# Miniprotein binders against Flagellar motor switch protein FliM (fliM): the designs that were tried, part 1

Scores and structures below are computed, not measured.

Target 1, 374 residues: Flagellar motor switch protein FliM (fliM), of Caulobacter vibrioides (b8gxb5)
Amino acid sequence: MADELDDQAAMAQWASENPPGGGEGVNEFGDFSGGMGGWDDGGGDGASERILNQDEIDSLLGFDLSGDGSDDRTGIRAIINSALVSYERLPMLEIVFDRLVRLMTTSLRNFTSDNVEVSLDNISSIRFGDYLNSIPLPAILAVFRAEELDNYGLLTVDSNLIYSIVDVLLGGRRGTAAMRIEGRPYTTIERVLVQRMIEVVLHDLKSAFEPLHPVSFSLDRLETNPRFAAIARPANAAILVKLRIDMEDRGGRIELLLPYATLEPIRKMLLQQFMGEKFGRDNIWEGHLATELWTTQMEVRAVLDEQQVPLSRVLNMQVGDTLMLNATPDSLVELRAGAIPLTRGRMGRRNHSIAVRAEAPLTPAAKKAVQKLK
Structure headers, positions and changes below count from the first letter of each chain, unless a header shows other numbers.
ipSAE, averaged over its two directions, is called F for ESMFold2-Fast, E for ESMFold2 and O for OpenDDE. V2 adds 0.75 times the mean of E and O to 0.25 times the DockQ between the complexes of E and O.
[cut] marks letters that were taken out.
Atom coordinates printed by the task and the answers are left out, and those that the model quotes come from them; centres of patches stay.

## First folded at step 8 (miniprotein)

Design x1 (from E1x with Y42Q)
Fold by ESMFold2-Fast, scan of step 8:
Structure x1 (fold): chain B 374 residues (1-374), chain A 96 residues (1-96)
Amino acid sequence: as target 1 above (374 residues)
Amino acid sequence: SDEELEEIKQRVSELRDKIEQLKERLEEARKGDPEELRKLEQEIYELLLEAWKLFVELLKAEEGNPEELDKLIEEALRLEQEIRKLLDEVEKMRSG
């Protein structure tokens, strides 16, 4: 679609104009503290922000700039660098998963007839092949189809949750927690119980998407070997959602993996910033937040260019003097609320007024500011 | 106890009746309002969860005639499968 292709081009342009760090050494970053490519109050889009820069990777691996990393140092760095994927922020998807957590908490309490709490640990991006290689075995993997999107997703249930579900449903609660037996395959009854739970989760996922776009999620097959759960090429990027299920002294993890290719047909809807009125009808907190966001007014500034000029030049400026802006008619304008960059867009006209058409999603800094209000 | 087993038999009978009511409503709704199909899907799903709870309760039963319990477990699974087919049918009607 033309709008979607234009959005991808805008994201690429935003990334090229807002690198995580520029310049050399501390020349432009004299008061630099921490990462140049981390998720912080700095500007830029998710595409321009990397999960970790090279220095941060070296730090995590325990490598010094001039230290001893052996002959494998370069090889390890190459593998990590090739595995890293920038997270493309999809604002509506985070709202969908917040809704999913609430629905799953209710559904799983009913399914188990026990006290269950579901929480969202993390949303990140990963290469599909890296994900399959990271799955602790044994596990149950559910390949499911997103019918209206004509593509697949993957749901992983870890061993701890499998045995917790089996123990709760078959009455093992009277004794100690079920013991995990490494290396044995799951029994038929264990698979059936987990399959029914997965079907409950998939129904909740459908309900979570309803306000945004109707999507039916149907179970295609269960696998216990990641080799047979291939739904994408190893190099393809995917969104990984990690959900924690707590059942008093037990529980485990459900991981939801959605390839970007699966979400492509609804990418435009997922990038929308204010669908809160529809979501607000489902949740008191979402309803309150949506109402406040729709009625809240803030001063937005359109910044074409910022320049540092000597005070003497400003004080001696006369009528008729020309100030050269480092901008063209095709340059993107940065929209700011106070000191917080919101987005970038192109200047134009609409209904006899000057307008700015946003060509990039809301910045990580702006989205973090909104999250802090919760 | 035998009284608990009779109560379970009554719940199985009630599930069967509810399934027939939902089948009739689904036939009526197939030319209808998308919002009515959405409500019907929710009701079918709730009935599926109810049937599942009954199945789990039967699996945990330690008292009663083993042959009679096995028949009730088989019937509960059959009813669960029947509700699942209804859920699939309403989902196909909603998706297209």
Scores: ipSAE 0.046, ipTM 0.537, lowest interface PAE 5.2, mean pLDDT 68

Design x10 (from E1x with Y42Q L49F)
Fold by ESMFold2-Fast, scan of step 8:
Structure x10 (fold): chain B 374 residues (1-374), chain A 96 residues (1-96)
Amino acid sequence: as target 1 above (374 residues)
Amino acid sequence: SDEELEEIKQRVSELRDKIEQLKERLEEARKGDPEELRKLEQEIYELLFEAWKLFVELLKAEEGNPEELDKLIEEALRLEQEIRKLLDEVEKMRSG
């Protein structure tokens, strides 16, 4: 129960610090719609009352739940639980798992000596108990430890993948009845082969996390009964990553479960949106193999307007003179690297810095420039 | 085949020799060369992968004395465990 309350409090704090509306209450520099209303946003007794209401919700999470959960407490808890399950996103985690998929494709091709393709189906949030109840059985569950995070994760291998791995590694003996007896426990050979595959995946997970934060993932134990794979309380929230493994006419699924408690030590890193250069070094889609290309910093300029002005006007410019730009506060700015336009975006602010939110895809010119880099 | 079994025995012997060489290099690297430790970690991991391939090849063996195959499988698993201990040790040295 204490673990459940701690996890819910952590999730509530995470959500409050990172609301869906784009972080904690920073107004966009370029958003001037209804200017008079924006000026009065800081004035009023109503704002004070709203703040107190949020503080009261936070304090309520610290109270004992030993009595019957009637009325106000149950209502607030249900709202928090519903909100946290429906929309929490971790941008860096998507990049990490995209990298994991690429590494796993290479590693599993080497592991099986056969054609393997790995793909990411989705990343979602789920309660640990709901996840265990959803696992199609039979399956092999791997409890692993994230050493530097001082906590555990769970990896599930479905029956289709188990038999596919056994079959392909032992030379494609699909007709072997002893290996495909439904409803029996897995043999020692089946468990050993799957364990080695799991260890390859865990090593790739370490490599996928390395640009963000070094984490060693070590196998603790294998379980075939979900009841013995308890790494968290049933009500605890977790990230669920669903991976599909395709091997021509066979394959199956690997599912990775990471409790939010396990990710808490690196939460701030997972919320970062300006880490692309570190992951870019391993981005196969951009065709980069040379280390030096990914360590190269480029100057990116946000251009609001470009005008030709007579030299005489520049030379005679005095303090207090005005240059009119053909732009409004709501105009999109163009992001450029040298002479190459990259994209267009909306100017705003985040944590004492000016920021630009991309609102258009990378230009054809930029895509062509990236392709030329190999 | 007998020829295949002899090749496997040779690979087991080579694996044992490589483990001993890596042990010596790990002791030498303890003197604080981070680049050497990174290279050793990679080489140890690659050797673990070689041990895995050998294990799979032993499982595929269709012909041969079952007692001799079981002994080779046990030796391959023992050597793999020793490589894992080396990998754990170098990882602790790098993260420490």
Scores: ipSAE 0.163, ipTM 0.639, lowest interface PAE 5.6, mean pLDDT 69

Design x11 (from E1x with L49A)
Fold by ESMFold2-Fast, scan of step 8:
Structure x11 (fold): chain B 374 residues (1-374), chain A 96 residues (1-96)
Amino acid sequence: as target 1 above (374 residues)
Amino acid sequence: SDEELEEIKQRVSELRDKIEQLKERLEEARKGDPEELRKLEYEIYELLAEAWKLFVELLKAEEGNPEELDKLIEEALRLEQEIRKLLDEVEKMRSG
């Protein structure tokens, strides 16, 4: 019922389907990093397992924090809580964000008519409330809707990037110095410039997701106060993507936040491994195969009859001899590509040529052969 | 220059005309032509990019009457917003 419950259930389900083994933190593989797995079988739900008690936190810090420096304790707890949030590795999502970075580099160069480079700093997990409390202000927060997923995401633009975009687009000619004064409300043009950049990013996100699953991302609203950007409950887990935007000697950061609840409808697609694309019903693999098949030409043969005859009969054939086919003019012919039967059809005529009209669906062998092409 | 400003005014007028043509085609496509809807989405997106380029060009303009430039900037922004509404509308029609 509640979004927290849905997020916790989704996280626990993801963890239960492919849990990492227990053991030491970073081991020989370097795959495990911080926190507890969201496993749910013997230990209860993922929410209970993700939150350490006070004694466990104190033990990890190697000391007792009983007095002076409650701000220090609060900062340490925020770091520990962030590190302890379960991160389920989503291989397809990493491919999506790699594609996003490439698309954004091109789109932002066009948007600014200037040189722009985008890079991915990291992908991690965080609790939504911890994220909102960690945002350096001033900033612009864009609440957006993932239409087909029927849920929301958050995009944060830091102050350095806001100033950089305005400086680049206005060329310094329209008095951008006033923009750096704290507490001044943004002008209409300033808001529009940042909003349009956000719309470009959201369109690129749609393009990045397209091979995996079509999702339209639409801007709901812009906020400057994190309190008004609440799209999930504070305890809900989310994927945090940190992007760096470099524009010569200026730039800044964009952070993309997607609650696990938002991604739940496509969770199975996001869990697919690179090798799984070769064998499963992966939309990326299927799209690639469809494109390859559309441009492929092959020899198709129409077989009217197939008979076994003694070799001596073949060797003694003379011009004028008649070979009787076990077929009539109304018999179906088999259409083949090499050794693979495709379908059966009826012979006819079209524009002075002999034609075959397919009268049966593709054989299971043909369908299987198509799926094995790479 | 005055010549450059006249070229910009002509481009604004051309954008306005193209928007009206796209609106008419969108209403016709609403009658259920899926191939025309795909074509319209592409053309609307192309026009959006054209309008944004004009808007940025106006923002970077060094020469000209500031009041006249501001009026052109507001008009270019208004046209860009109108194109965005058309893009949203065609995307909703395509998704069903």
Scores: ipSAE 0.106, ipTM 0.580, lowest interface PAE 5.9, mean pLDDT 69

Design x12 (from E1x with E46T L49I)
Fold by ESMFold2-Fast, scan of step 8:
Structure x12 (fold): chain B 374 residues (1-374), chain A 96 residues (1-96)
Amino acid sequence: as target 1 above (374 residues)
Amino acid sequence: SDEELEEIKQRVSELRDKIEQLKERLEEARKGDPEELRKLEYEIYTLLIEAWKLFVELLKAEEGNPEELDKLIEEALRLEQEIRKLLDEVEKMRSG
């Protein structure tokens, strides 16, 4: 209990010291309207990035409705727990997990020779003991070691994903469907195939961390009983990352758990909101975008205003009539390629031509469109 | 089929050849090109995935002599271990 309160206080201090905001707005990953946002960005941050400070957290933790009546405290306890989770943000770690998802999509497509899509459901904070008690069984738990951090993490693979991987890799041959008997232990073959998938994920995790800090992740052991997957004390706080793997009407979940203790050696790196060229804009991404643009020709339109008018008004227009636009000479124009907005810019003149000077980076839609041309 | 078994034998042979080529390149890269070491790590890792796919293909094989299939599975597992050792070696060379 003392360790649990200390961990919660440490997490609350991290949240109060590290408000999200370094990447708010347009960033390298194409977030045109939003920032890096920390976790799910649904934690209740206001427009001014209001984060609970340490005094507010201390006040909530010390709040007591009455000397007696534990029944009246259930709601307050839930509010305190929710507030602590909502304000725990590590912007650099969110970028790492975003990279992990992209790398895993490519690697798992290669591994399965099938169509695989990986998505990030959420990132949250949880007590280690609560997590172990929440794992739906049967499952495979992978205890892995973060070598340079001299500590451990945990990957959980749910039953649906295990059978999906087995079915995909073995092509539904040799009675793989008949092997899905409810409540039975996993076979050696199932464990071996899942282990190889886990090793692919761990290699991708290493690649995702590379720009921030080199870390090698190695599989220590596979467990099917949560009691044998203890890598931290039950009261210790951990980061929980829930990943969904979709595989043509099948799939399942992988959950990545990293105790805060495991991340302590790189705490200073994780607290940085922006690392400039080292992590944000990759030279590879810049080179890729340039290459795509040199091989692609498209029609670009500068839109000053767009309005809908009744047909009767159009039919009655005469030479000399004035159409009022909701724009001023200082208004930004939107550069579009078909239906896709590219950027916004300011109108000007260059020699004998009208020019547009870009005032904003490429939109997420534009960056995604370039990626599809690959 | 006999054709399927011959295809698998060919892939085992190709995997063995690729391992030997990577060993030679790793020995040359030992003289200190960081960019070459990065490329080698990626290629060795890719070959590890290829070895895993071959193992899965052997598990799916529906025809052939069981003794011959067992020998091929043992060979594939042995080659996987060689690739893992090469991966460990290049990782140590990159980390110092």
Scores: ipSAE 0.058, ipTM 0.584, lowest interface PAE 6.7, mean pLDDT 68

Design x13 (from E1x with L48M L49E)
Fold by ESMFold2-Fast, scan of step 8:
Structure x13 (fold): chain B 374 residues (1-374), chain A 96 residues (1-96)
Amino acid sequence: as target 1 above (374 residues)
Amino acid sequence: SDEELEEIKQRVSELRDKIEQLKERLEEARKGDPEELRKLEYEIYELMEEAWKLFVELLKAEEGNPEELDKLIEEALRLEQEIRKLLDEVEKMRSG
């Protein structure tokens, strides 16, 4: 009961902070941004699904239905039911899962030592209880903990993927007898191999979230019965991510379920459309630079201003004269390696040191130079 | 082939040596620089991938003595578990 009350409170807070589906004057913000501060710098989100507020639901129920109302009543109920599981899209979460797909493709190729392609089928909202009832059995369910978020998520591996992994990893060894029987419970070795794969996926999920918020995802337990995988109440809403794993003529699906309660601590970050360093294309440069810092060092110069002046002005310069720089304390500094401009950033302070925080994408010249170092 | 089996044995030995080196570096870097701990975490993760690749190659091996292959498979799995424990220890040191 206490957990359900907390989840209801979290959902009510989520709904109140997200603008309703589209009535003018029904919410404080008319910019479709979903932000509490208006998200002026990030723009709007006119294409997202939105939760209906109680006023909109009441308005729909107050309509005079054409006809006897029985079919229209069913239609209104469908809309209301849809509103209970339809939420404003989380733009940053979509970027996180695009990143996850890329990371998983590399990791699973390494894991299997075979060709693997991962793709994102869909991101949707569902009630937790409806999800558990939809899982084709047999399957393996992994309950995992999002440590810094102090809550849980669920990862489901379908039967086709389980046997694909088993076949790929155990295939080719003389003297082994692997038997696949439809509808039979999974063996210990099958569970161990799938557990190792799940651990790889959870590590990739951590890497995918890294630019937004550091979150460690750790496996709590494996279940084969959905009844024992309860991490939320049946009525609670969750994000469902469906991933397809293709391995030539075989493969299967991984489904990731994150309750909204689990995401609540980072909800504001998930709603934004970020144009910059966190999920910008230059994150790859930061990773590459970090790798290079472990093996080499380079000299970087911070240039505040660059001017051409007549020689006569330089020659007549006296002690006490000032050269006016075309810069303010808020001006961006250009970071250069030799003659190559790398990026631009803002001057700041960290303890006793002057720092520069990069705020612009890596230049095309710098990207070319970095690629040649690889 | 006997040559392939000897190469695998050498890789298992090298993997164990790398694990012992990482254990020593982790003990020395108990507090360290945050950057050094991140570097260790990255190297431990790379080693874990290397160990898993070796394990998969052993599972797919069609040639060699079955008894000797089984022992190498068990050792490779054990080494992967040791690497995972090192990763957990680095994460514990970073969290406090």
Scores: ipSAE 0.000, ipTM 0.339, lowest interface PAE 11.5, mean pLDDT 67

Design x15 (from E1x with W52Y V56L)
Fold by ESMFold2-Fast, scan of step 8:
Structure x15 (fold): chain B 374 residues (1-374), chain A 96 residues (1-96)
Amino acid sequence: as target 1 above (374 residues)
Amino acid sequence: SDEELEEIKQRVSELRDKIEQLKERLEEARKGDPEELRKLEYEIYELLLEAYKLFLELLKAEEGNPEELDKLIEEALRLEQEIRKLLDEVEKMRSG
């Protein structure tokens, strides 16, 4: 399985070195950029490595925004639209969002002093402009900055969640009658309370990324009009994460939008296999214990057989005597750390080394021992 | 009522004291252990959550002088901003 992720990382690297629009047949077909272009700035300036971006693809294909609404679904436009918005699966990002859901459940319970459950609905790809046009209004949009990635993201809070947060935090005292009138502009108090929740979520996002790469997410501004939340070109692809927040009889949705451009600096890390899966489950917030466990070496012993032998047999043992083990080539070997059985597996060979292939999950005793280290 | 308002004032004072202590520890940590910076980040974030809870209690207060409540709300918002600046500083020190 590790080989599959290595292959995927190699393919991603190949794609970065061999972007679309370059390579074989281009010179024979002719310079299509010259026939379409009015601005030579689109020919690429200052980039030593370049992946053809959405603007360059759109420019090359001569996209007409007026045509988008009238084009037939079976036309070339529909095929191009489908091809330009493909989900690049980022295995580590799925682990990050699973971690985020667990952290948000705890944080939002503390924030609201109420019963809150967070769940991940789906992860998909969308064009940024299509996303902004799809947002049900009214809503609150949070433009945030990923500091170490030197770029932005967007977090959308739907109307149902806004009303739920205001209602639970104020305990039905202030503003609850006004809150039942849908379609009115949000008050200053409502926006402030939602801002506090957003800041809690952004800190959880940082904690979720911590095992992979330190990234600080800071709120730049709140918007209620999608036009003022532009953080990318309309044609640019982005990852859309839909989260559901359930609060007894209330709740709503949070949507997290991360442009692929924002994730580019850590793309190679996002494609890699998560090492230390247990780290994500442990709720190790400071990371110090995880670092200590990662560097800890254990003596692991492979036990073929264990027998009781009379002392007289041991005392009379001579050089050349044979002790028969109750094991065959197909017998499972028990892997132990001290007195604690860890798992069972089959003996084999890898290159010039003797190896054991695990064929059973960790024993309850091993799981209990690891929990005590926390 | 008036006693609850006095408790809130006391917690505002305690937040100011804790902010000042964290500022001193952050300055000391500029010369120190990376693990201390991680612990400080955690403590600063926990203090931010305490400030959020205090703000919510101020919004729920039904009794008291309206002018005094407005001043406390403004002070709570100012303290939240100071805590966020401390959090930004520790994050820059860790990433630097």
Scores: ipSAE 0.006, ipTM 0.449, lowest interface PAE 10.4, mean pLDDT 68

Design x16 (from E1x with V56L)
Fold by ESMFold2-Fast, scan of step 8:
Structure x16 (fold): chain B 374 residues (1-374), chain A 96 residues (1-96)
Amino acid sequence: as target 1 above (374 residues)
Amino acid sequence: SDEELEEIKQRVSELRDKIEQLKERLEEARKGDPEELRKLEYEIYELLLEAWKLFLELLKAEEGNPEELDKLIEEALRLEQEIRKLLDEVEKMRSG
C-alpha cells in the first residue's frame, strides 16, 4: 500500500511539473473507455481515472480503423503515445535511452560477432500489473536491481529474439534445430546465452545513465513465469521502453520496464532540460560526453607519406617495382581518423610492437571536430 | 585440426594470465584512485567479452577430441565466471 501511494504521488508530482500536452485527448479516450463498461464484469472504481493500457488503446484503434481507416492509424497512435509520454514526461530519459540504443548496437555486434541494429520503438507509461498480463509468452524475464536507487526493474526478452540469439551464436550446430520448437521450456544453454546478453544490456544501461547519475544495474534473477517477476504492486505505474533488435533476417524485442518509484530518487535530474541550464560551463552532459568520446573506439591510421602518382604508373606497377617514399626513419608520421588529421608522431618499437609517439598537440581540425560533436 | 586446438589452448592460457594480472591490479586499486577503478572496470568488462567469444568458439568446434573439448569448454566457462566475480567486486568498490 505504501509503495502504491508513493508511486502515485511521484506520478502526480511529475505530471504537475510537466503536464500532458494532449491531456484533453487522454481524458476523451478515458471517458470513452469508462463508458464501454456496460458489459465489463470488472466492477472496480471508475476506469476513466486510470492510464489507458495497451488493450484499451488497441480496442479504441480497432473501432476507429474498422472502416478503411488504416491511413489514420499512424496519426491516432502518435497522439495516444504522445499523450501518455507527455503525462509523465521525463526529457532526460529520452536522451538516456537514445544513448542506450547506440551503446547496445555496438555491444551486441561485439557480443554476436555479427551485424546487429538496435532501434527505439517507443517509450510509454503503463500499470505494472497490466504489463505482466500483456507479456507474450514464452519469454525470459530478467529482474534486475538498480543498486544506488535501492529498487528494481524488469527486462523482457521475447521468444523470437531468444531463438535468434541462440541461432546466431551457435552458427547452425546440430543441437540448435530442436531449440526452435515453441512451447517447450528453455534449455540450460539457451538460458545461459540469453543471460549473458542481458548482462551486456545492463552494463550498457549503466553507461547510458552515467552522465546523469551513476547507477549499477545487476541481474537479480531470471524468470519464465510473469507471476514470479513481481517487483511492484499491480496498480503501480512504470515507464515501458520497447527496443527492436534486428539481425539480418532475424531479431526480436527487448522491453525495459522501470517503475516510477525506482526513478524517484533522481526525479529532479530527469525533469531538467539539457539546454535550459543557466551558466552551462559545468554542464554534466558536456563533461560526460567528452569522457564518452575519449572512451569511444576509433580507427586510427598512421600515414607515412602521401604522393600523387599518375594512374598510368599505378596500372603498370609490377611485383618487384619500388615506390620511393619521401620519408626517413626519423620522419614524423601523421595519425588520422578518417579524413581528419589528429597529430604527428615518431615511429618506434615497444615490446615487439610498432608504436607511434605523439610529438605534436592535436591539430586545429581535430579540435574543431571534437567541438562540433558537443 | 590439431593446430586449431593448440591455438585455443594457448588462448585459454593467456586468458588465465590476464585474469591473474587483473586480480593483482584490483588489490592495488583498493588503496588508490577512483579513476583507476573506472579504468579497471572497463578492462575487466573487455576481458569478459574475450572469454565469452572463446566460449562460443569452443561450443562451435566440431573437430578434435570430445573429452579434451569438454574440458576446455568447462575451463572457459569457469574463467568467464571468475571474471564476472571480479567485475562485481570492482563495481561494489566504485559504488562504495
Scores: ipSAE 0.073, ipTM 0.587, lowest interface PAE 6.1, mean pLDDT 69

Design x18 (from E1x with L49F V56A)
Fold by ESMFold2-Fast, scan of step 8:
Structure x18 (fold): chain B 374 residues (1-374), chain A 96 residues (1-96)
Amino acid sequence: as target 1 above (374 residues)
Amino acid sequence: SDEELEEIKQRVSELRDKIEQLKERLEEARKGDPEELRKLEYEIYELLFEAWKLFAELLKAEEGNPEELDKLIEEALRLEQEIRKLLDEVEKMRSG
């Protein structure tokens, strides 16, 4: 409808500013002059002074929309707001990145041969320039290419995670001692180890996107200076995925940034809430075969949230105490058979009972489990 | 430690064998079987992960003859590079 036209205009403008393959020639912060350049938030656009006042910045981000007197809803401000809301609230995107988290947990445990837990903090929309200015330095930035989408993305690995990976993989050898010195450049072996970890994550990203569209993600280069990691114009919108990597008393953060231009070729697939017709004859036959091959009753559990809680907290819990869950009434619940995730669904009621309505197809893990049945 | 070193040597030998098998299958797939190419790509990625895991374990090893460990680390890096070449080749064959 009218909102779809605004989104279409936003994508057309995004595509014209960020053509496929444009990442190789993407300018530094300061190379764009006019329009949306010159943000004064932290001066990350290089040494030149370009000043926008806070009202102009708020206008570009749509923050002035809190007032009823905002009667101009057309133009660049409305386009940015429509794009941000559209991508931020895509159910399929949430499913993809939740899958990524689960895949990364397994892959990173294998990579480190250590106990690793990956968590998704949030999925948000951000302007590319604001993101580059927000990166906690020192860090390693990985510019990667989404081959079939003909565009680029960024992975940012923070200092704490770099230290953790190098320490785990080198087991206290000379290299880890060198990492204690703040402000020095990373060594070749440190970069090689982090690069291998990044390649593991990129393979998991491919697996996470497989149900929507086969996409190969390949590492283009590593950077330590955000200026050399510019893959989009500073004013352009991007999806930011914040991941936490926990390894007992160590770990850190990985941030995945995908420009809207990179996601444009699959935007229609991301906008679909659920493909009910995907539960065609193949899924009916799959369910029938599973029933015939595996008639044993399975205990199915609905997992609302999983949290790591200190033993002392559990031991000191009293009747009436509250445990806060990282879930809302609209959150998807994971249905599991033992340790195997089967599907995800939305909580509701049926016949005065609590029910879970499946809103996703069987997970790849569930499909593999079914296929391995005799 | 001696037992662990022998296990690592066995895994290096298994990686070499799997690389040679994948090379042969990739050459056969040059006849244009798209389904076989997808299966090969998946298997090559799995092998790459095995090589990375082996490399990480070798870097953590502080037991045994340092010269033997250095040779095994060098071999693991060489095998990883061979696997990446196979991955590049299958990806080019798929894209056509």
Scores: ipSAE 0.000, ipTM 0.192, lowest interface PAE 16.3, mean pLDDT 66

